# Designs tried in a protein design chat: VHH binders against Protein CSN12 homolog (csn12). Part 15

Target 1, 185 residues: Protein CSN12 homolog (csn12), of Schizosaccharomyces pombe (o13873r232to416)
Amino acid sequence: VIFHYYLGIVAFLNQNYKNASAELEIAFSLCHKGYNRNLELILSYWIPTRILVNHQLPTKNLLSKFPNLASVYIPLTRALKSGNLGEFGKCLQKNETLLAKTKIYLTLEGTRDLCIRNLFRKTWIICGKSTRLPVSVFQIALQVAGTDLPKLHVEAILANMISKGYMRGYISRNFETVVLSAKDP
Short names: E, the ipSAE of ESMFold2; O, the ipSAE of OpenDDE; V2, 0.75 times the mean of E and O plus 0.25 times the DockQ between their complexes.

## First folded at step 4 (VHH)

Design Ena (framework vhh_enristomig; at its last look DockQ between E and O 0.82; V2 from the best seeds 0.46)
Fold by ESMFold2, look of step 5:
Structure Ena (fold): chain B 185 residues (1-185), chain A 120 residues (1-120)
Amino acid sequence: as target 1 above (185 residues)
Amino acid sequence: EVQLLESGGGEVQPGGSLRLSCAASGFTFSSYWISWYRQAPGKQREWVSTIKSGGSTNYAESVKGRFTISRDNAKNTLYLQMSSLRAEDTAVYYCATDYWDSLEYGMDVWGQGTLVTVKP
């Protein structure tokens, strides 16, 4: 266990999250199931890396065995799934002291774009899966989720989502409209 | 949509063998921990075996030495090789992801399972 745990932490500190996740999985698998403090320590690094790399969330089955992790990740996973940026930010702020000591805070902050993607997907579904939506529709979605931004800033966020492949389409500047791919938006 | 479709069940005599398959679609199969579960009529579902994304395996005590879990990531398929079957192994067998859920779409849909009947 110790060897793979240290390899995982070194990879995590070097931002090699794919290798960090792989080594931490081995460490978790080798650790005796009665060693909950050691399992919790492994999970504290493994959960954020798995969210970033694999877009996977810890289940209630996993979290129920670790109350300290559950207090952080039950509300955080709820916010990520629902696209609730306000709740996402509050979860990180409430746990800032705990998370900041170990670079985990910055890693979890990196998952905010995944929260935005889920917000925008819910917005698209509510609008009947239209392939053309005004930028103002996404602006309203962000405002409802607690982020009040001017339309130009919302366009920048949409462009970033398209650039990262989280949305498939383009922005029509002449009509201030997002045009989404019908096939795999 | 995430789908897990079980197959390969049937009737066998005690001591016989079966190989169950679970075809996966709609997610990155290779990165998930996947388990077999079974449910006898009128009983609660129980865990049978798990294969982790790194390939290591774990088994319930009742099936150790008789059942082998494996995966073929190229075919997105999970297997359960069952041997030395007993009447107590009669159940509907299900596959499921374990410990980790998809951020993008939840795991909300299961297939009907595959029935294994070991004749008395």
Scores: ipSAE 0.403, ipTM 0.714, lowest interface PAE 1.4, mean pLDDT 82
Fold by ESMFold2-Fast, scan of step 4:
Structure Ena (fold): chain B 185 residues (1-185), chain A 120 residues (1-120)
Amino acid sequence: as target 1 above (185 residues)
Amino acid sequence: EVQLLESGGGEVQPGGSLRLSCAASGFTFSSYWISWYRQAPGKQREWVSTIKSGGSTNYAESVKGRFTISRDNAKNTLYLQMSSLRAEDTAVYYCATDYWDSLEYGMDVWGQGTLVTVKP
């Protein structure tokens, strides 16, 4: 158990998240269920890795046995699922000292793009699942979520979402419009 | 559509056998840890067994040696083979992705359940 835990932590610190996830899963599965402190230490690194790599969130059921993790991750998972960038930022800031001490902060900051994706998905749904949406619609969504950015920066965010495969389509700069794929936006 | 649907419940005599199935749809089944839980009338939901994404399994002490959990990733289906059934095994059985939820799809991590009744 200790061996796989340390292999997982080393991979995590080296930003080898695929290997970190694999080793931490083995450590967690081998750890005796009565050793809650050891399980909590494994989960403290496995949860952020799982979110970033597998796009999976810890359930309330999992977190109910670990109050320290629950206080961090219940609000964070709620913010991620709802695309609430303001709450996401507040959760990270509230826990900044603890997350920085354990070197988890940057990994969770890396999940910010997933929060943006969910925000844009909800925006798309509210707009009737249109295949053509003005860039200004996404700018307003970000503003409502607490991020006031000029149009050029919003276009950069949209371009990043498209390049990562989080959105299917392209940006028409001449018409200041996002054109989403009809088959799978 | 993202869901978990249990089936295979019914009435059996003590010492009998029954196989439960849980059909998963709308998500990448193979990457999830999936568990069986049960709930008798008026009791708290009780964990029965878990199968991990890598295929390793864990069992509650009360069912160890009598129940076998398995998965067929090609069919997106979870199974619980129950043998040597006892009156105290009578419960509604649920499958659940009880450790992890999808970020992409808001999903009900608990199925609707299937009733198993062990009658003397």
Scores: ipSAE 0.356, ipTM 0.683, lowest interface PAE 1.7, mean pLDDT 82
Fold by OpenDDE, look of step 5:
Formats: sequence, structure tokens, C-alpha cells
Structure Ena (fold): chain B 185 residues (1-185), chain A 120 residues (1-120)
Amino acid sequence: as target 1 above (185 residues)
Amino acid sequence: EVQLLESGGGEVQPGGSLRLSCAASGFTFSSYWISWYRQAPGKQREWVSTIKSGGSTNYAESVKGRFTISRDNAKNTLYLQMSSLRAEDTAVYYCATDYWDSLEYGMDVWGQGTLVTVKP
């Protein structure tokens, strides 16, 4: 258990999250269920890793035995799932000192794009799942979420989402429109 | 839409064998821990077995050595091979995702269950 845990941590710190996830999963799997402290340590690094790598969130069932983790990840998971950027930011700020000490803060900050993705997805759904949406629609979505940005910046965000594969489509700059895939945007 | 659909249940005599299937759709099956649960009449739901994303398996003591959980990621299907079935194995069997929820769809997903009846 310890061996895999350390390998996982080293990988995590080196931002090799795929390897980190694999090693930490092994560590978690080998760890006796009665060793809550060790399990919590493993989960502390494994949860953020799985969010980034697998786009998976810990369930309440998983967190039920770990109140400290629950206090962080219950609101965070809610924020991520709903695309609530405001709540996302508040969660990170509230736990900044603790998370920064373990370098987990940087990892979780990296999940902001996932939050944005979900916000944009929600927006897409609200707009009737149209394959063509003005950039302004997404701009408004961000504004409602507490982020007021120029349209060009929003285009950059959209471009980033597409580049990362979080959105499928392209930006028509001339028409200030996002063209989304009909199959799976 | 995220779905789990159990099948393979039926009536079997004590000592018999049965193979359950759970067909998954709407999510990346290979990335999830998936478990079998069962609920006997008048009893609480109980954990039976889990197969992790890495392929590791765990079993409840009551079924260890008799049941085998497996998965086919290419088919997005979970299996439970049951052998040496006993009367106390009579229950509705459910498959469910464990511990990890989809960031996209919200997965604490349960199937509708499949009934297994062990009786002479």
C-alpha cells in the first residue's frame, strides 16, 4: 500500500495524473477498510486526479466516512456538476490554505475548465440543443455565473474548450457563432 | 441517457448455476467501478461484489468462492456468474456504479434489477 501510495504521490506532484490515478487506485484497493486515515490520505490525491483524468466525482457514499473530504468535495462536486463558477471559486478559496499545502489546489484549479464545460453544456441545453449558437449566448452564461468577459475572451474560452475536446465544433468568427456537432457537442 | 439493465435472472434449483448480465449504456463503462447488489424479500439491500476499473474484484463473504464478477469493456457489460446457489441467494439482483459519479451525467445509477429464485 505504502509503495503504491508514494508512487502515486510522486506522479501527482509531477503532474503525471494518469500514472497517479493508477497507483493511487492500487493503493486504495490494497488498503484495509479499517484504516480510515490511510484511506483518507489516498483519497486526498486520488479524488482530484480522477476528476481531471476520468471526469468523475466522488459520491456521497464514498465521502460518507471521510468528513474532512466531504466538507471540501461535496460543494465542489456540486459546483462542477452544475457549472456554477461562483460556487467553484468559493470552494477553492475556502480551502486554499489546506489544498495549497498539499499541492492539490493547483490540480483542482485545473478542473475549472470542466466547470465551464458543464456551464456551456447547460447553456446549450437551455437553448434547445441548437447546433448553431451565438458566442453572445455563452457570454451571457458566463456573466450570469459571475464572470463578465468581452466577447473575444469568450471566443478564446470556447476555442480552448474545443481544443481540449470538451466541446465538439468550431467557431465561426465572422458570424460570431459556435457551430456544434449534431451528434455530440 | 445513462442506463444499466440487468438480465439473466430466473428460477434455479439449489446447487445450480446462473449467469447474470448488466448492460451499460450512456457512459464510459471501462472507467467505472461497478457492483452487484441484491435484495431479498423483506430484507435490506446488500452488497454482493465489485469489479474495479483496474479489474480487481471483491466479494461478500456469503458469496465468496461461489460467485464470480467479470466485465467486458468492449461490450459494456458486467457479469455475475453464480454457482452452488442456495435458497438464501434468492433476491432481486441489481448492478450499480460505485464510488464515482459522472461529472457530466450524474451517475449513482441503478438498474431495475433481475429476480433470482432458488428453490427446489
Scores: ipSAE 0.292, ipTM 0.652, lowest interface PAE 0.8, mean pLDDT 91
ESMFold2 (binder alone), look of step 5: mean pLDDT 81; pTM 0.819

Design Enb (framework vhh_enristomig; at its last look DockQ between E and O 0.30; V2 from the best seeds 0.00; counts 0 for: pae O 3.0 > 2, unsure alone 63.4 < 65, grease 29.7 > 24.2)
Fold by OpenDDE, look of step 7:
Structure Enb (fold): chain B 185 residues (1-185), chain A 122 residues (1-122)
Amino acid sequence: as target 1 above (185 residues)
Amino acid sequence: EVQLLESGGGEVQPGGSLRLSCAASGFTFSSYWISWYRQAPGKQREWVSTIKSGGSTNYAESVKGRFTISRDNAKNTLYLQMSSLRAEDTAVYYCARDYWDSLEYGSDFDYWGQGTLVTVKP
């Protein structure tokens, strides 16, 4: 357990999150479930890694066993699921000192795109799942979620989402419109 | 309601093979990692294998090369193919949903099945 834990941490610190996730998963699997302190240490690094790499969030049931982790990740999970960028930011700021010491803050900042993805998906659904949506619609969505940005910046965000495969489609810059896949945007 | 139901347990001779199944319902099966655990008499429950949503697999060292975990997302079913069975493989085998939620609405808990007994005896 210790061996895999340390390998996981080293990988994590080197921002090799895929390897970190793999090693920490092994560590967690091998660790006795009664060793809460060790489990918590593993989870402290594994949770942010899995969010970033696998786009999975810890369940409430898991977090209920670890109050310190729950205090951080229950609000964060809610923010990510709902696409609430304002709450996402508040959660990170509230825990900045603690998370910065372990370099976890940087990892969680990387999950912002997941929050944006969920927000844009929600927006698409609210707009009747249209295959063509003005960029302004997404701009308004960001504003409502607590992030006020110029249209050009919103286009950049959309382009990034498409590039990362979080959205399927393209941006028609001439018409300031996003053209989305009909099946799974 | 989330449900996991194991089946396929029974008695088998050493060196034999057995296939376990776990039927899942009440959640988006394809979005979750699913695991097998086992508990031998008088021992603590131990991890056996996990299959990720993407199909990647991990195994405990004690079963590596002998056990194969797989899933059929269309049938919402998890499998464990066991071969070269040993006496020390005797245990109640449990199916468990992973602790992680794939950003889906309404999935806040992990769940365990009731288990299925595997007995390896000459």
Scores: ipSAE 0.038, ipTM 0.427, lowest interface PAE 3.0, mean pLDDT 89
Fold by ESMFold2, look of step 7:
Structure Enb (fold): chain B 185 residues (1-185), chain A 122 residues (1-122)
Amino acid sequence: as target 1 above (185 residues)
Amino acid sequence: EVQLLESGGGEVQPGGSLRLSCAASGFTFSSYWISWYRQAPGKQREWVSTIKSGGSTNYAESVKGRFTISRDNAKNTLYLQMSSLRAEDTAVYYCARDYWDSLEYGSDFDYWGQGTLVTVKP
């Protein structure tokens, strides 16, 4: 167990999240069942990597034996799933000291883009799944979520989403419109 | 649409064997943990076994040594090989995506299929 745990941590600190996730899963699987600090330590790094790499969230069933992790990840999971940027930010701020000290904060901050992707997907569904949506629609969605940004900044966020593959489409700058792929936006 | 469909149940004599299948669709089966649960008449649903995305397995003490969980990721299919069956194993068996949920908006809530009935005659 210890060997794969440290290989996972080294990969995590080098931002090699695919390898970190694989090694931490092995470490978790080899660790004896029951409550102990070793399982909690493994999960502390594995949960963020699995969110970032696999886009998977821990359930209450996984967290039930780990109240310290549950206090962080139950609200964070809810915020990520629902696209609630305000609650996402509050959860990170509440746990900032611990997450920064264990060097997890930046990894979880990187999942903010996944929260935004869910906010934008919710917005797209509310707007009837149109293949064309004005940038102002996404600007309003961000404003309602507590982030008031000019259209050019919102365009940069949308371009980043497209670049990361979180959205499939392009921005029509002449009409300030996002054109989404009909097949898999 | 996430779908989990159990099959392979039936009647069997004590000491007999049975193999359950769970056909999965609508999600990346190989990257999720999948569990078998069972519910006997008048009892609460209980956990039986879990297979992790990396292939490692866990079992309830009541079935350890008698049941084997496995997965075929190429066929998106989960299996439960049951042997040395007892009357206490009579239940409806369910498969479920477990411990990890999808991040994707609008894909919420685990699905429990209708289950497959296993009856071990007294």
Scores: ipSAE 0.582, ipTM 0.801, lowest interface PAE 0.9, mean pLDDT 85
Fold by ESMFold2-Fast, scan of step 4:
Structure Enb (fold): chain B 185 residues (1-185), chain A 122 residues (1-122)
Amino acid sequence: as target 1 above (185 residues)
Amino acid sequence: EVQLLESGGGEVQPGGSLRLSCAASGFTFSSYWISWYRQAPGKQREWVSTIKSGGSTNYAESVKGRFTISRDNAKNTLYLQMSSLRAEDTAVYYCARDYWDSLEYGSDFDYWGQGTLVTVKP
């Protein structure tokens, strides 16, 4: 258990999140019984890496056993799942001291793009899954979610989503429009 | 590889009983909380019951007193004993190691069985 835990932490600190997630999963699977403190330590690093790498959220069932983790992650997972960027930011600010002390803050900040992706996916669905969407539609979505940004910044966010493969398409700057490739089933 | 395989579904009349089984492999079964979920056609997945590693249990209000979840750690098997079945219990029943949920829109559980159909017909 200890061996895989340390390998996971070393990978986490080196920002090798895929290896960190794999090692921490092994450590968690081997840990049992009265070792709840060890489980909580493993989860404190596994949860943020699992969100970032696997795009998975801890359930209320998992968190119910760990009150300290539940107080942080129940609100955060609600914000991420709903694409509520404003609440996501508030959760990080509320827990800033705790997250910074445990070296987790930056990893969770890295999941902000996943929150934006979920917001934009919901926006796309609401717009009838159109292949052509004005940049202003995404600007309004961000504004409703608590983030009021200039059009240029919205275009930068969209370009980042495309570069990460979260959206497939391109930005037509002349027409201020996002042209999306048809999504395969 | 985590695998969960449900069985025991079928057709019963209202007031009847069925016992569902879930065979687990690829992890230390005794260490994990395991849950039953169900999904009726056209409806969202509904949590039914959870059994914790220590044997303590929780039930959805709609099934409390009628369903009993249990586990056999020696056989790596989860059970759901269903009694006093109602038309509303008609659904595909899933065994899940529900520690993780997908962040993606239209989320599924990370560890999900194939399901077993229970039909309660008058």
Scores: ipSAE 0.283, ipTM 0.648, lowest interface PAE 1.6, mean pLDDT 80
ESMFold2 (binder alone), look of step 7: mean pLDDT 78; pTM 0.784

Design Enc (framework vhh_enristomig)
Fold by ESMFold2-Fast, scan of step 4:
Structure Enc (fold): chain B 185 residues (1-185), chain A 119 residues (1-119)
Amino acid sequence: as target 1 above (185 residues)
Amino acid sequence: EVQLLESGGGEVQPGGSLRLSCAASGFTFSSYWISWYRQAPGKQREWVSTIKSGGSTNYAESVKGRFTISRDNAKNTLYLQMSSLRAEDTAVYYCAAGDYWDSLEYDYWGQGTLVTVKP
């Protein structure tokens, strides 16, 4: 158990999240279920890694067994599911000391783009799943979510989402319209 | 990474039987607790059954004695044998890897398989 836990933590600290996830999965599966402290230590690195790499959130069932993790992740998962960037930022700030001490802060900050993706997916659905959307509708979505940005910065965010494969499409040369792929954005 | 694809749904008469399958990939299938969930129109998702990595099983009270969950680790496949079907069993059925993780994306878990029990 300890060997795979160690390999997972080393990979995590080196930002090798795919290897970290694989090793921590093995450590968790081999860990005796009565060793709650050991399970909690594995989960403290596996949860943020799973969110970042696999786009998966811990369930209420899992979190109910670990109150310290529940206090961090119940609000965070709510913010991520709803695309609430303001609450996402507040959750990270409230837990900054704990997350920085365990070197998890940067990994969770890396999931901010997933929060934005979910916000934009909701925006797309509300707009009738149109294949062409003005940049301004994403600007308004960000404003409603607590982030008031100029159009140019919104275009940069959209370009980043497309480059990461979180949205499939392109931005028109005039930067007025986002054209989305016929397959899911 | 985790992919789950449900199949086997269809239309049956009350008292009929169906066998659902869930093909899994992207994780160490044999190490996980795997569950069936269902969602009827206008209702919340409800848990149906779980099979643990060691093969032990649990069932929701509403399906106990009528449904049987099983797994084939060599094929990375989960099954749900349904018998004595009722109108209340009409739902889209989903499988989930363990009761530990929810997908952030709807397209990361399967689209489910529809079971309709017609009068």
Scores: ipSAE 0.137, ipTM 0.578, lowest interface PAE 3.1, mean pLDDT 79

Design End (framework vhh_enristomig)
Fold by ESMFold2-Fast, scan of step 4:
Structure End (fold): chain B 185 residues (1-185), chain A 122 residues (1-122)
Amino acid sequence: as target 1 above (185 residues)
Amino acid sequence: EVQLLESGGGEVQPGGSLRLSCAASGFTFSSYWISWYRQAPGKQREWVSTIKSGGSTNYAESVKGRFTISRDNAKNTLYLQMSSLRAEDTAVYYCAADSYWDSLEYGDYDYWGQGTLVTVKP
């Protein structure tokens, strides 16, 4: 199990997240359930990798067995799933020293866009799942979530979400409107 | 749509028995580790028992020897047979799927049921 753990960490530090996930999964599967310290070390790198790459969150049942990980990830997963950017930022700041020492901080910062995606999906639902939404609606959503940005910056965020496939549609600049796909926004 | 629905709770005297059920739908039940949790009034939720996809089981020390967890993959149902019940077993009992990983998608269900109340009256 040590060999696959080592390969997983090297891949993680090189930002090769697909290989990191594959190796860490093998290490976790081979590790005896009685070796909680070894399982915790594997999970400390596997959890952030799976959030970023697979868009999956650790369950409360998994985290209940690892109190140190639970203190970090229970608040973070709640913020991510609800699209709460303010709480997401606070969770990263609270754990900054620990996450930076293990090179995990940047990987978790990479999940910020997933938090924004959930915020925008919540906004879309509140607006009655309309296929046409003013850019100002998303600007207000970001402001309520603690991020006060000018319209051009909001348009850049929306363009980024569309380019990553997190939203399906386009931006009509003439009408300052986001046009969303009726099939899968 | 993922759903977990608990049933079988009720009032019982100390030393009595109850059987809880959890009906699951919307996911591949047989592939998941499924657990029972409980929450007493004013206290945090605590783990009670887990049954793995292969059928092996684990129990919290407080219930070991008194509770038996089992599953019926054909019926997508989880059970908890409780015997020798004590006043401290009084709680709302919850069923939870344990795949280690859950969806990040907004609006998905988190694989927790509504719970079923068990009251052990002295």
Scores: ipSAE 0.202, ipTM 0.625, lowest interface PAE 2.3, mean pLDDT 80

Design Ene (framework vhh_enristomig)
Fold by ESMFold2-Fast, scan of step 4:
Structure Ene (fold): chain B 185 residues (1-185), chain A 122 residues (1-122)
Amino acid sequence: as target 1 above (185 residues)
Amino acid sequence: EVQLLESGGGEVQPGGSLRLSCAASGFTFSSYWISWYRQAPGKQREWVSTIKSGGSTNYAESVKGRFTISRDNAKNTLYLQMSSLRAEDTAVYYCAKDLSYWDSLEYEYDYWGQGTLVTVKP
């Protein structure tokens, strides 16, 4: 258990999140004693890593045994799942001191793009899964989610989502329309 | 990267049988608990069955005695043998690793791939 926990923490601190997730998963699976403190230590690094690299959230069932983790991750999980950027920011701010001490803050900040992806995914579905969507539709979605941005900044966000593979397509030459591919837009 | 691909669904009459398969890759299949979940039209996703690494099984009350979960560790494949099918079993069926502790961040219907559709139609 200790060996895999150690390897997981070292990988985490070196921002090797895929290896960190793999090692921490092994440590968690081998931790068969009912001593919640050991599981909580593993989870404190595994949860943020798993969100970032595996796009998975801890369930209420998992968090029910760990009140300290539940107070941080239940609100954050809700915000990420719903694409609520305003609540996501508030959750990070409220827990900033704790997250910074354990070097988790940057890892969780790295999940902001996943929150945006879920927001845009919901927007696409509401618009009937159209292959052509005005940039203004995404601007309105961000505004409703608490982020009022000028069109240029929205275009930059969309370009970043496409660059990361979170959206497949391109922004039209005039920067007024997002054209999504037929495969996994 | 964990990948789970479901297959075996189709249309069947009430009282009929189907066998679902889930091909797994990207993890040590034999070492983990694997579950079947389903999502009926207009309903939340619900747990159906789990098979542990040691082979012990657990089932939702609605499917006990009718469904049998099994695994072939040599083929990295999970199965769900469904019998005495009812109209209420109509759903898209998904397999999942460790879902009791982890949920999808992605929009629900896209998370675990396409799933496999089971339609029980008189």
Scores: ipSAE 0.230, ipTM 0.648, lowest interface PAE 1.8, mean pLDDT 79

Design Enf (framework vhh_enristomig)
Fold by ESMFold2-Fast, scan of step 4:
Structure Enf (fold): chain B 185 residues (1-185), chain A 122 residues (1-122)
Amino acid sequence: as target 1 above (185 residues)
Amino acid sequence: EVQLLESGGGEVQPGGSLRLSCAASGFTFSSYWISWYRQAPGKQREWVSTIKSGGSTNYAESVKGRFTISRDNAKNTLYLQMSSLRAEDTAVYYCAKDLSRYFDSLSPEDYWGQGTLVTVKP
């Protein structure tokens, strides 16, 4: 248990999140079910790693067994699932001292783009899964989520999402339109 | 490094049978629940079956009685025995570690492995 836990933490601190996730998973699986403190330590690094690398959120069932983790991650997962950027920011701010002390803050801040991706996915679905959407639709989505930005800044966000592979397509600036891949938007 | 390699797909006639395999490495296979998923052309990925570390199994309603999931912990291999195949079973089949007890996917498009294509043709 201890060996894989340490390997996982070293990988995490070196920003090798894929190795960190693998080693922490092994540590978790080998940890005796009565050792809740050890499980909590493993989860404190495994959860943020799974969110960042695998785009997976801890279940309510898992979090119910660890109240300290639940107080951080229940609001955060709710914000990520709903694409609520305002609540996401509030969750990080509320827990900033604890997350910074454990070197987790920047890892969770790195998941902000996943929150945006989920917001845009919901927007796409609401618009009937159209392959052609005005930039203004995404601007309105961000505004409703608490982020009021001019169109040029929204275009920059969209370009970043496309660059990261979170959206497939391109931006037609002359038509102020996002053209999404029909098969894999 | 975690690896899952699906194989055994191919073309088969309706009512036929096929056996899929998933070779696992890089983790303690016997300790994990392992699942089969499939994705048909133009459709969302669908859960097919899960086998727990203790050997108990669960199946989607559409495949109950026709498919059998099994595991060989000594070989680190997962199997899906498919019988009475229908045109509706045509899909790319994927295996994955089942972490659904602990984690929900934020994106239903996230998955591991290349999959293996099963085509049921008359």
Scores: ipSAE 0.250, ipTM 0.643, lowest interface PAE 2.2, mean pLDDT 80

Design Ha (framework vhh_7uia_1)
Fold by ESMFold2-Fast, scan of step 4:
Structure Ha (fold): chain B 185 residues (1-185), chain A 123 residues (1-123)
Amino acid sequence: as target 1 above (185 residues)
Amino acid sequence: QLQLVETGGGLVKPGGSLRLSCVVSGFTFSSYAMAWVRQAPGKELEWVSSISGSGGSTYYEDSVKGRFTISTDNAKNTLYLQMSSLKPEDTAVYYCAADLYGDWSFLYEYDYWGQGTQVTVSS
């Protein structure tokens, strides 16, 4: 178990998150249930990696077994599920010292784009899954979620989401409109 | 990207057998519980069976216990449901899902159950 834990940590520190997730999963599965301290150490690196790579969140059932992790991740997972960027930022800031010391901060900051994607997907659904949405609709969604940004910054965020494959479509600047693919927007 | 693809459904006579498969992509399979759930026409979604990713612990709804067997091929990220002694009451669309009561849940709720596969048991 220690061997796979070590390989996972080395991969994590090298930002090889796919390999880190795989090794930490093996370490967790091999670790005895009674070794709570060892399970917590594995989870402290596996949880952020699994969110970033697999888009999966720890459940309250898992977190109830590890109170120190629960205090960090229950608020964070709630923010990610709801697309609440303001609460996401507050959670990272509150735990900044701890996360920076363990070199986890940047990995969790990397999940901010997933929070934005979930916000935009919910916005798309609320608007009736339209293939054409004004940029202002996403600007309002971000404002409601605690982030007040100019249209140019919203367009930059949308362009980034499209370039990363989180949204399929293009931005029509002349009409200030996002045109989404009929399949997998 | 999270993707679950169910296959293996079809028309079968009472007493017959079918094997359903669910291919999982976009995440590591073996560390969380997987489930089969079904929905009969006009009825609510019903849990059928679950399997833990590690240790291979299996759980079944009473009405299918002894007739259905859930299993995994962790190397292929594939979940199976072997169904035998099928009854007309087993007629439903069967969905593959990650068990939301396990250690891990999906960030995107709408993507976790795919299109399903139709199982029809009739003479």
Scores: ipSAE 0.207, ipTM 0.636, lowest interface PAE 2.4, mean pLDDT 77

